VHH binders against Putative uridine kinase C227.14. Designs and how they scored, part 30

Target 1, 235 residues: Putative uridine kinase C227.14, of Schizosaccharomyces pombe (q9utc5)
Amino acid sequence: MALQVDAPDVSSYDELYNRAVELLKHQQRVLIGLAGGPGSGKSTLCAILAKAWNERFGSEIVKIIPMDGFHYSLEELDRFDNPEKARALRGAEWTFDADLFYSLVRLMKKITDRELYAPSFDHAIGDPVVDDICVEPKNRILIFEGNYLLLNKPPWSDACKLYDIKAYLPVEHSVARARVAHRHLVSGLCATEEEAIERTDRNDMINLTFVEKNMVTPDIVLQQLRLKTVKTSSL
Short names: E, the ipSAE of ESMFold2; O, the ipSAE of OpenDDE; V2, 0.75 times the mean of E and O plus 0.25 times the DockQ between their complexes.

## First folded at step 15 (VHH; framework vhh_7yz9_2)

Design z1 (from y2 with I58Q; at its last look DockQ between E and O 0.84; V2 from the best seeds 0.79)
Fold by ESMFold2, look of step 15:
Structure z1 (fold): chain B 235 residues (1-235), chain A 117 residues (1-117)
Amino acid sequence: as target 1 above (235 residues)
Amino acid sequence: QWQLVESGGGLVQAGGSLRLSCTASGFTFRRYYMGWYRQTAGNEREWVAFITFGGKTQYADSVKGRFTISRDNAKNTVYLQMNSLKPEDTAVYYCAAIPEPGDYDYWGQGTPVTVSS
């Protein structure tokens, strides 16, 4: 029996893929800065694209480096002037170590013939893990993914000079608000729907607006991921 | 302006050991990889070792098993422990922050190492 299932439709992103592959004819490594605000779905999109493009190219040419690994640790936030505020507003631009991020982007651009390491974020611990993501020479397309990658503020804006392609995934505010509030509720960060909405409005939606008002112009504006129906066969 | 100051070089017999130090100032040390390079007259600098943000290490094939790089972020210092030295290790040794914190090709004076047969 034939089955029909929904699968991601990645064809909307062929322009981005083709630009990256064309650049690889002339340079060893291509850096993509992919920004999207809270609730945009950028992490899910990047994972789907990396899988599809690696299969299309025939090797693990794409590696994703999420910005979340560059968050200041909880220990570092405790050394801020107001630690309670820093913890409460975690996710705001100033709770990320932007200078470390910029140092890493420069490093990845400069050194392409050795293993390098980037930090990750461990959601179970709620903190960064140093040297957790291995970037190898075969990873010729690096997708940096996060809220503030295209922010027009140093050092984020300095990193933008190093991306070969600046991509942005917009999201309607009502959609973002609903997604983020739901995530806060199901993750246990907030106990009630009312608390989740209040936190979203006071933190995440402020961060989204901040990015939108202070963003470098992207090279490509991406569409939200759509599904298409495909058939599978049964044995 | 940022600075890197190398020390610890000298004259040593083959099979001996030396420990090089490099003290950094003028930039936030923990945000950079650190490395050691060496240079002989008339040749380009060659990479010897580097150490990541979190202390992972990598070495040139010619020094693996004999040299150990380490860092102390509290002292803004990177070290190179050189054991079982050979005459071909003779060079001026330089440390570097990777990527460079400011100027493209700023190098200190280095620290000379001479290994006699």
Scores: ipSAE 0.687, ipTM 0.858, lowest interface PAE 1.2, mean pLDDT 90
Fold by OpenDDE, look of step 15:
Structure z1 (fold): chain B 235 residues (1-235), chain A 117 residues (1-117)
Amino acid sequence: as target 1 above (235 residues)
Amino acid sequence: QWQLVESGGGLVQAGGSLRLSCTASGFTFRRYYMGWYRQTAGNEREWVAFITFGGKTQYADSVKGRFTISRDNAKNTVYLQMNSLKPEDTAVYYCAAIPEPGDYDYWGQGTPVTVSS
C-alpha cells in the first residue's frame, strides 16, 4: 500500500509560502517557527515543504532546523536533580536546552552572510550532534520545527518574537496517539504495542496537551497532510 | 552579570606573535558562539574571527592563515593566536559572545595590540 501523499491542501501551505516570499523581498532571511505536538506530522510536513520550495526556487533556499538537536544530552540529564525522572520524561519541554535554542535563533536572525551550524539529533545514539547542520547564506528561509517553539514562556517565547512567521500544525489527539504509538513500536523503542501505547499516554500525549495549552497565538494554522490510500487495484 | 575579560595584548614587532585570551563569566559559555573583534581609533569595530559551539572557525579575510581562534569550554575561555603580525593589525581587541543577549554593555575593556614596523 503505497501511501501517496496527496498534494497538501494547497491553501494553508501556499499562504505560508506566499508570506515567506513576500518577506524575502524586504529581508535577507526569513525565520519560520513551525510548532506541532508529538504525532502532528510536523517533521514530515517540513520535509515536503522544503523539497517543494527548493525545487520551485531552483536552489536550497529552505533549511530545516529541528528542535530535537537541542535535547539535553544523556550526560547532561544525569546532572539533573532527578536523573531517572529526567531520562524517563525525555521529550518534555524542560528536557530541552531552551537557552541554547534561543541563542541559535538569535544567531540565525543576526548573521546571514556566513555559514552557521545547528545541532542535529542522532536517534541511534540518543544524543545531539553538535554543529551537524550547516546553514548557508543561500538558505534564506529557515524552518525551525518542534513541539515547544511557540510556548508562551521564556526563553521559548523570546525566540517566538524573532520568528517572522509563527506556524502551528494541529492534530487530533486520536491521530497523534496512534502515530506516536506506531512510531515507538516500529523504531524498537517499545517491544510491544501495549508498551508503546503506555509510553505514548504517559509522555507524548501529556506533552501534546501541554503544547496546546501553553502556546502563543500562531500567525497561521496549517492543515494536516491528506494521505490518499491509493488502493493498488490488482490489475 | 555578563563579563568578558580580555588579556594578552602588548607591543610586538612585525612578524611576531601574540596570544590573546578572553575569560567569560555570568552566562553559560557553551551556549554561545564566541568571537574576536578589533577597533582602531576613529574606526568602527570590525569582526576578526568566530568559533562555533563545536569548535568550527571562521576568519576575516585580512587575518586568514595568520590567526587562530579556539575555545576551552571548561575554562570559559576563548583564545586568539595571532601569528605573522602586521602593523595593520594594531588595534584594541575585544571578545564577544555571539549574539549578544542585548547590547554590548558587557564589553570588556579590550586588550591593546601594537605591532611596530
Scores: ipSAE 0.854, ipTM 0.926, lowest interface PAE 0.5, mean pLDDT 92
ESMFold2 (binder alone), look of step 15: mean pLDDT 80; pTM 0.805

Design z2 (from y2 with Y106H; at its last look DockQ between E and O 0.84; V2 from the best seeds 0.80)
Fold by ESMFold2, look of step 15:
Structure z2 (fold): chain B 235 residues (1-235), chain A 117 residues (1-117)
Amino acid sequence: as target 1 above (235 residues)
Amino acid sequence: QWQLVESGGGLVQAGGSLRLSCTASGFTFRRYYMGWYRQTAGNEREWVAFITFGGKTIYADSVKGRFTISRDNAKNTVYLQMNSLKPEDTAVYYCAAIPEPGDYDHWGQGTPVTVSS
């Protein structure tokens, strides 16, 4: 006997999947640059897509490489001309090591026949973790995801020449604002709702607008994730 | 312009050891994987070892357990410690930054290694 539950509706992303799989007929690795501003839900979407597509393909063909691992470390930010500003505005485009990111994208496009490693970000320690993400030859679809993947500014724009598919996840500003403020509160970054909203407005929403105004044209514009009712025997 | 200069090669008996060095200039060293390749006359260069941004090491099966790659970012230098050398390790050894810092592949003269029985 089946029960009815709500589950993510991944069918809206079949075009992206089909484009990637078609390219795999002619190349070992497909690079997807998936951008969205703060609060767009891009990280959650990527995790859901990777799970669904890996199940559909029957192997771990998808690997996600979040841009978060390319933050300058706090130690590196302390060496900036204005470290106080750099720490206060961490998350802004210039607080990421974009040249390292570009080097990694070039590497992953060039070398497909052995394991390679990319950095991640550990939210518990609040800093990047070197060599934390293992990319293997079987990971033939790499989804790079982050705020600035499609930014029309070197070297981000140079990386765009290497993505096989440029995808963008837009979000309504009121939705983004609410999501980000909530995340700041529950993560403990902000102590009160009022503080969380203020920080969101002075930092994250500025970054969202910056991305929207300074983006290369995506190949595909994605829909926000929707739920659908499905049957299951149990959960 | 960028440059990689290999050194430390020579003649050694089977079972012996050599330590290769490669000094880099003209690019931001820490932003690149570094690696070693080797080549015999008439053949394509073959990969030997990589070292990641963070110092994790990756080896070709033929050298695993015998060779150790390391890097010193302060000196812009990558090393290859080669132990338990075999005659089939005879080659010219080249270091590399991966991806290439410029738009085109560029190889130095390398450092020749000869392993005698």
Scores: ipSAE 0.728, ipTM 0.885, lowest interface PAE 1.0, mean pLDDT 90
Fold by OpenDDE, look of step 15:
Structure z2 (fold): chain B 235 residues (1-235), chain A 117 residues (1-117)
Amino acid sequence: as target 1 above (235 residues)
Amino acid sequence: QWQLVESGGGLVQAGGSLRLSCTASGFTFRRYYMGWYRQTAGNEREWVAFITFGGKTIYADSVKGRFTISRDNAKNTVYLQMNSLKPEDTAVYYCAAIPEPGDYDHWGQGTPVTVSS
């Protein structure tokens, strides 16, 4: 059953695009902060948008910078007062280097005429990869995507002030829960469905609620991608 | 208090070498790009070299192949090795965290480099 991602509901994504393009008439680079809780589908959405917009522009105009690259490393977590807790709750807001993130956002805002680098996250290793994402002058739209980009507390809130557009991708809790649990199982992070569900409830759903309760007002609320179940007609 | 202290400047003949150092304090050094700028009297400050979190280096075209920027996070220090110096490299050199963690009012005094013909 090939999940064909139907063309994104034209309205909110087009609005986001139009706002970004309008800003590009007056500034060299546009920063978009796209927030969504765990299971929101924000990473998938960003990838789709980036591809579509790059095709439209005829160049790599869009670059995605995931917040995941700003996790504290496992080694850094081990230096916390409670390393076990830090590792167990990895993914919570305080397990990210928010100051580093803020530094990078400021950098990307200020410097637009030369090559810069951002960290990525290697899920296989379970740690950030420093300087893994190259940001070039041709990348005039940067989409920062992550759980905590629109938080109403510093330094996240300070970074948020630098975004030209604050976008939020809401998700139903039941949908998020199912998606995250499935991801945990498929990725092998959890060996059983029961374990996956437990982890989801203990960590990811708490984080989702945290995001929802502690976010600044977004400029635009995005719609979820509509997955068309293409019934493979048995020819 | 955020501070940057440059050192290593001086008088050198064309073709010579200098190594500049900048020691940072008052902020988390590893969370910033570090860079060198230079300024001559009556001109705007120009960037010379940047170094990323992970140690990737970026250079102005005018210094590529001649200058090398490096950092030691354990010492909160950034360096600029300047080889094959030219008279046009004569300037006051300034170290910076990029972006600055605070108000640039805390810029170091800079270190003067003079390259004689």
Scores: ipSAE 0.855, ipTM 0.930, lowest interface PAE 0.5, mean pLDDT 92
ESMFold2 (binder alone), look of step 15: mean pLDDT 79; pTM 0.793

Design z3 (from y2 with I58Q Y106H; at its last fold request DockQ between E and O 0.87; V2 from the best seeds 0.81)
Fold by ESMFold2, fold request of step 16:
Structure z3 (fold): chain B 235 residues (1-235), chain A 117 residues (1-117)
Amino acid sequence: as target 1 above (235 residues)
Amino acid sequence: QWQLVESGGGLVQAGGSLRLSCTASGFTFRRYYMGWYRQTAGNEREWVAFITFGGKTQYADSVKGRFTISRDNAKNTVYLQMNSLKPEDTAVYYCAAIPEPGDYDHWGQGTPVTVSS
């Protein structure tokens, strides 16, 4: 009996995979900068790709380094000129430690024969966790993912010179707005839909527009994840 | 411009100890790994140790168990505690920010260490 099961269609990203694997013939490590605005689904896409590509390759060749680990900590934001504004607008590009991000990208490109560590972001803590992601020599494809990876503003733009592949995941604004507002409700950040939409418009959609207006040209423009029908065995 | 100033070297008997210091200026210290390298005459610099943003450490096999790297971000300083020194540890020792700040290699004077039999 044939059963119809919906699953993500990762084959539409084969060009990105093939380019990365071809580069691995000539260099130990390939850096992919994968950008997308708030609500683009970039984190979900990267997780799905890493799982699929690691299975396809037969080892943990892919490691994801999310930009969210490079938020300034809440303690650091409290030392800003206007701490209340900095906390309220957390997620704007200036609330990330972009110089730390650039330093780490340079480090990962330079040192490929030893364990290195990158910060992560712990949503239960609500803050970065230093040295939480271990990058090993076997992790030959590093996917950096975040809102501002392709931003045409130093030091983000300096990091762009180091990515071997610049990828961008666009999202329709109405889709982004709905996704982000929903997350604000589900997370408990906002109590009502009206509050969630207002916060999304005031912060996240401004950030999305800023990226779209100030982006370096990507090497690949990705499509949103789509489902495909997968058949089970039949008699 | 940024600088690294090494100190603490000297002459020591085999089996002895030294503590090297390196003070940094002109860049944001916490944003860099810090490391120690050493060089003997006529040879390339070799890596000795490094320390991550959060204080995790790694060492070259030749010094593992004898040397300890540490950092004090408040003082912009990295240290190398060298114990059970051997004549083979004789070298000029250099600290480094990893990756290097700015777009060029820059090394300090280093601090000479001589371990006598």
Scores: ipSAE 0.706, ipTM 0.869, lowest interface PAE 1.1, mean pLDDT 90
Fold by OpenDDE, fold request of step 16:
Structure z3 (fold): chain B 235 residues (1-235), chain A 117 residues (1-117)
Amino acid sequence: as target 1 above (235 residues)
Amino acid sequence: QWQLVESGGGLVQAGGSLRLSCTASGFTFRRYYMGWYRQTAGNEREWVAFITFGGKTQYADSVKGRFTISRDNAKNTVYLQMNSLKPEDTAVYYCAAIPEPGDYDHWGQGTPVTVSS
């Protein structure tokens, strides 16, 4: 079953684009905070938008900075009061270095004429990779993407004040649950479907609800990507 | 309140070397880029170098190839190794966290470097 990603519904994505481009007329760099809970599809959406916009501009004008790079390392989690709990609940808001994230957002806001670096996350290792994402002056649109970017809690809320555009990608809980469980299974994080579902319900769905209940008002609400299931007719 | 304390300045002959140190306190050092600036009397403060979280470095053209910035996160310290010093390098050198943890009005005292011909 080839998932053909239909062209994003032109309306919310175009609005986001137009807002960003309008801001670029008056400022060197635009910061977009794109929040979505687990399973929202935010990473996929950001990748699609970045590619489309870069192609449109004829240069790498868009750079994505995932929040995942701001996880506390496994070693850092081991320094928590309850390391087992910290590891088990990795992905919860408090398992991210929010202060580091805020520092980086401030940095990206302040300095636009030099190469800067953000951390990435290596899923194979299960840890951040420091200075792995290069942000160049040509990257005039930065999309920060993550679960807690619009959280109405310091220092996330402080970082949120620095975004030029606050974007939110809502998702139906049933869809999110299915996506996250599948991801846990496919990634090998969980050995069985049952384990994957349990983890999803105990961690990811709680985090999703937490995000929904504790977010600032976004400037724009984005639509989900319409995935057309192309039924391969057996011929 | 956060603090930066610079040290290691002094008088050196042209072609000589100095190593500056800056010790940070009152903020989480690893969460900031660190940089060096210099200022002469009557002039604006000039950027010299900065170092990223992971130790990537950038330099002003005037010091490139001669100066090396480094950091020790365990010691909350940033260093500036200055080689092949020139009279034009004479200035008060200041350390900074980038961006500043608070209000930039809290520059350290700096450390004076004088390069004699």
Scores: ipSAE 0.864, ipTM 0.937, lowest interface PAE 0.5, mean pLDDT 93
ESMFold2, look of step 15: ipSAE 0.697; ipTM 0.866
ESMFold2 (binder alone), look of step 15: mean pLDDT 79; pTM 0.798
OpenDDE, look of step 15: ipSAE 0.857; ipTM 0.933
ESMFold2, fold request of step 16: ipSAE 0.678, 0.701; ipTM 0.857, 0.868
ESMFold2 (binder alone), fold request of step 16: mean pLDDT 80, 80, 80; pTM 0.808, 0.804, 0.808
OpenDDE, fold request of step 16: ipSAE 0.854, 0.859; ipTM 0.927, 0.934

Design z4 (from y2 with I58Q Y104F Y106H; at its last fold request DockQ between E and O 0.91; V2 from the best seeds 0.80)
Fold by ESMFold2, fold request of step 16:
Structure z4 (fold): chain B 235 residues (1-235), chain A 117 residues (1-117)
Amino acid sequence: as target 1 above (235 residues)
Amino acid sequence: QWQLVESGGGLVQAGGSLRLSCTASGFTFRRYYMGWYRQTAGNEREWVAFITFGGKTQYADSVKGRFTISRDNAKNTVYLQMNSLKPEDTAVYYCAAIPEPGDFDHWGQGTPVTVSS
């Protein structure tokens, strides 16, 4: 058995690529804001695009900056008015340091001729790591990816004014729900399927709906990736 | 209104040292890179150094090994330790938050540094 990405419609990916390379003719750095709700597969798509585009250029022209590095730390959440709620609902828009994200986007747009650093998120520790992602001048395409990149609410909406291209990866709610619940179960965050579904419904699906109701119009709507297995012949 | 106030400049002989300070108010200091710039009469301001959110530093080639930038987030203060000063270091020194806070930016008064032969 071999795992292969099913991409029956690649026109939106080609459109994104073509727009980015056209902009590179006239500016040193192109900023792409790529949004998708929980369970949309945006991080997987970004990794695939970055690999493909870097191979085509023969250099690391693409750098991905995930929004998850901009979570408030657990220590910072403990200083909220209701720390138990803040920890329980981590992933909601208000549990991210949006002002830090906007500051970083402005910085990356402004300074293109030296090394800069962005925070990452360490999933094993469950907290952000300051200055973990290095952005170099050769990284001429930056893909910011996350749930709230196109949110029509300051300062997220202020960052939208700085993206050269706004891209959105939609997902059917039933697909998102299944994917997120599965991740909660296999990661050990939830012990049973029923607990995983309940947590998904009260947190992740609320966040998905919030994004969908409060989103700036994207420039490009991207098609979903599908994974399929390729059967090996028994002959 | 946000504010940056530079201090610590003065007259010093070549080979000497000065420590500049810049105190910030009116914005959340930890969310910005901080930097130092300098300007001589009739010229554009030139970048000297900056320091990241987490304390990584970069310097202009002309000052590497002689200048050290640091920050104290608890005091909303960025510093520039200047050692082995040369006459060509003579300038008005300005600090900056990077990117600029708010919608409009301005420079503080700066702190003059004069290095004599």
Scores: ipSAE 0.685, ipTM 0.854, lowest interface PAE 1.2, mean pLDDT 89
Fold by OpenDDE, fold request of step 16:
Structure z4 (fold): chain B 235 residues (1-235), chain A 117 residues (1-117)
Amino acid sequence: as target 1 above (235 residues)
Amino acid sequence: QWQLVESGGGLVQAGGSLRLSCTASGFTFRRYYMGWYRQTAGNEREWVAFITFGGKTQYADSVKGRFTISRDNAKNTVYLQMNSLKPEDTAVYYCAAIPEPGDFDHWGQGTPVTVSS
């Protein structure tokens, strides 16, 4: 079943684009905070938008900075008061280095004429990779993408004040649950579907609810990508 | 309160070397880029070098190939190895966290470097 991603419906994505472009007339760099809970599809959406906008501009004007790079490392989690809990609940708000994230956002806002670097996350090793994402002066639109980017809690809320555009990608809980459980299974994080579902319900869905209840008002609410299921007609 | 303490300055002959140190306190050192600046009397502070979280470095053109910035996160210290010093390198050198922690111009006292001809 080939998931054809239909061209993003013109409305909310175009609005986001237009807002960003308008800001670029008056400033060197635009910071977009794009938040969505687990399973929201925010990573996929950001990738699609970045590709589309870069193609439109004829250059890599858009750079994505995932929040995942700001996880505390496994080693750092082991220094928590309850390491087992910290590892088990990895992905919760407190398992991210929010202060580092805030520092980086300030840096990206302040310095626009030099190469800067952000961390990425290597899922294979389960840890951040320091200085792995290069942000160049040509990258005039930065999309920060993550669960807690619009969280109404310091220092996340402080970082949020620095975004030029606060974007939120809502998701139906049933859709999120299915997506996250599937991801856990496919990634090998969970050995069985039952385990994947349990983890999803105990961690990811709680985090989703937490985000929804504790976020600042976004500037724009984005629609979900319409996935067209192409029925491969069995010839 | 966050603090930066520079050291290692002094008098050196042209072509000589110095190693500056800056020790940080009052903030989580690893969460900041660190940089060196220099200032002469009556002039604006000039950027010299900075180092990223993971140790990537950038330099002003005037010092490129001669200066090396490094950091030791365990010691909360950033270093500036200055080789092939020139009289034009004479200045007070300052360390900074980038961006600065908080809203305050938190410059240390600096360390003076004098390169004699």
Scores: ipSAE 0.853, ipTM 0.930, lowest interface PAE 0.5, mean pLDDT 92
ESMFold2, look of step 15: ipSAE 0.675; ipTM 0.857
ESMFold2 (binder alone), look of step 15: mean pLDDT 79; pTM 0.798
OpenDDE, look of step 15: ipSAE 0.850; ipTM 0.927
ESMFold2, fold request of step 16: ipSAE 0.681, 0.670; ipTM 0.852, 0.848
ESMFold2 (binder alone), fold request of step 16: mean pLDDT 79, 80, 80; pTM 0.799, 0.800, 0.802
OpenDDE, fold request of step 16: ipSAE 0.852, 0.849; ipTM 0.929, 0.926

Design z5 (from y2 with Y104W Y106H; at its last look DockQ between E and O 0.82; V2 from the best seeds 0.79)
Fold by OpenDDE, look of step 15:
Structure z5 (fold): chain B 235 residues (1-235), chain A 117 residues (1-117)
Amino acid sequence: as target 1 above (235 residues)
Amino acid sequence: QWQLVESGGGLVQAGGSLRLSCTASGFTFRRYYMGWYRQTAGNEREWVAFITFGGKTIYADSVKGRFTISRDNAKNTVYLQMNSLKPEDTAVYYCAAIPEPGDWDHWGQGTPVTVSS
């Protein structure tokens, strides 16, 4: 069953593209903050957009910078007042180094004429990889993607002020819940469906609600990708 | 209070070497790129070298192969090893966290480097 990603509802993505391109006429680099809660599909969307836009421009003009690279490391979490809680609730807003993120966003905003580096996240290791993402001058559109990029609290809100475009990807809670639970099961993070669901409800859904209740007004609200299940008719 | 204190400048002959140090305080050092700038009288300040969070280094073309930037996060210190110095390297050298929070109000006093012919 090949999941054909139908062409995203052309309207909100095209609007985002057009806004970014318009800004590029007047500035060297455009920063997009793309927020979405757990299970929103923001990472997948960003990958699709980046590929499409890069193809359109004929160069790697788009670079994605995931917020996941800004998790506190496991070692750093162990230095928290309650390490067990910190590890258990990893993914919550306070388990990210927001100050580091803000520093990097400021850096990417200010310096556009030389290579810079951002952290990535290695899921296999469960920790950030420092300086793993190279941002080059040719990368004129940076998409920061993450759960908490549009939070109305510092330092996230300060970083948000630096985005040229604030984009939000909403998701139905039932859809998010199903997606996240499935991810937990498939990734092996949880051994059973029951465990996956429990984890989702205890952590991810709380985080989703937190994002929804504590975000600044976005400039653009994006539509979910429509996945057409192409029923391969058995000829 | 945010502070950067440069040291290690002085007079050196062409072809000589100097090592500059910058000690930072009042902020979380590891959360910033660190860099060196230099400025001559009547000219704009120019970047010399940057070092990333993880220790990757970036150099201006004019100093590539001659200068080495490094950092010690445990000591909140950034260094600039300057080899094969030229008269053109004569300037006041400044350390910076990149980007500086707010306006350039957090620059140190700088350390003067004079390279004689």
Scores: ipSAE 0.836, ipTM 0.917, lowest interface PAE 0.5, mean pLDDT 92
Fold by ESMFold2, look of step 15:
Structure z5 (fold): chain B 235 residues (1-235), chain A 117 residues (1-117)
Amino acid sequence: as target 1 above (235 residues)
Amino acid sequence: QWQLVESGGGLVQAGGSLRLSCTASGFTFRRYYMGWYRQTAGNEREWVAFITFGGKTIYADSVKGRFTISRDNAKNTVYLQMNSLKPEDTAVYYCAAIPEPGDWDHWGQGTPVTVSS
């Protein structure tokens, strides 16, 4: 069965779009910081919003820059004081190059008249890929998305001064836990459900709690996606 | 306090070449784009080239195919190889870290380039 997303109500998604478009009347580029903890579905939501907004606007006005490209590389993690711990807890705030992320946000705010590049993350190799995302002048709305974009800790909190709009996608802990554990199973990171839950609890759920307790107040709290299933008989 | 020090400028005949260097200190070099700008008297500085965190290069149309920017992160140095120079390339050349490190807009001394007919 295929998954489809019902049209979101107008309480948060359309409001986010309308606020961004209003700002475009007065500035070349609008930066949106969209945060959500592990298992929140932020990446899926951003992809859906970007597609819908680009169609509505009639051009590729939206570009997404995921925080995942700002992981320290595995080579860099191997230089940490405890490399085994750093690899085991990858995804925790301190395993990201936050200063590089902040540098990129400042760059994208300042330079809007030529193509620029941001790193991405390749899950097959498990490492960032430099210069993989091209940001062009036509991309006037940039959505940065990730776990820690609204974290009330420098330099993440310094980046918050640069976002025009701070958005947060909350998730219920039981939902997040189930989603992340499932992802660990299907990715092959864990062989059993018991292993997946244990790993989720010792890493991802700690990270989620850390975000929830230490975030800057968002401008908009986004509604969770509601998915529906399309039967194969109707396709 | 961070610093950028340009060198390698001089007088050269049209069609000639120069290699500019810029040594950086006081900030984590790898976390910044590096670039070159140039300025003639009475005008605003104009962008010449960028090099990304990962080494991809981006050029102004006026210098594409003639100039090559490169970086050496181990030496905290960015270079500009300028070939097929024209009199309109005459300017003071400045390197830059983008975005600017710290809270200030700090330009180095620059390095003057004069291209004679």
Scores: ipSAE 0.729, ipTM 0.884, lowest interface PAE 1.1, mean pLDDT 89
ESMFold2 (binder alone), look of step 15: mean pLDDT 79; pTM 0.793

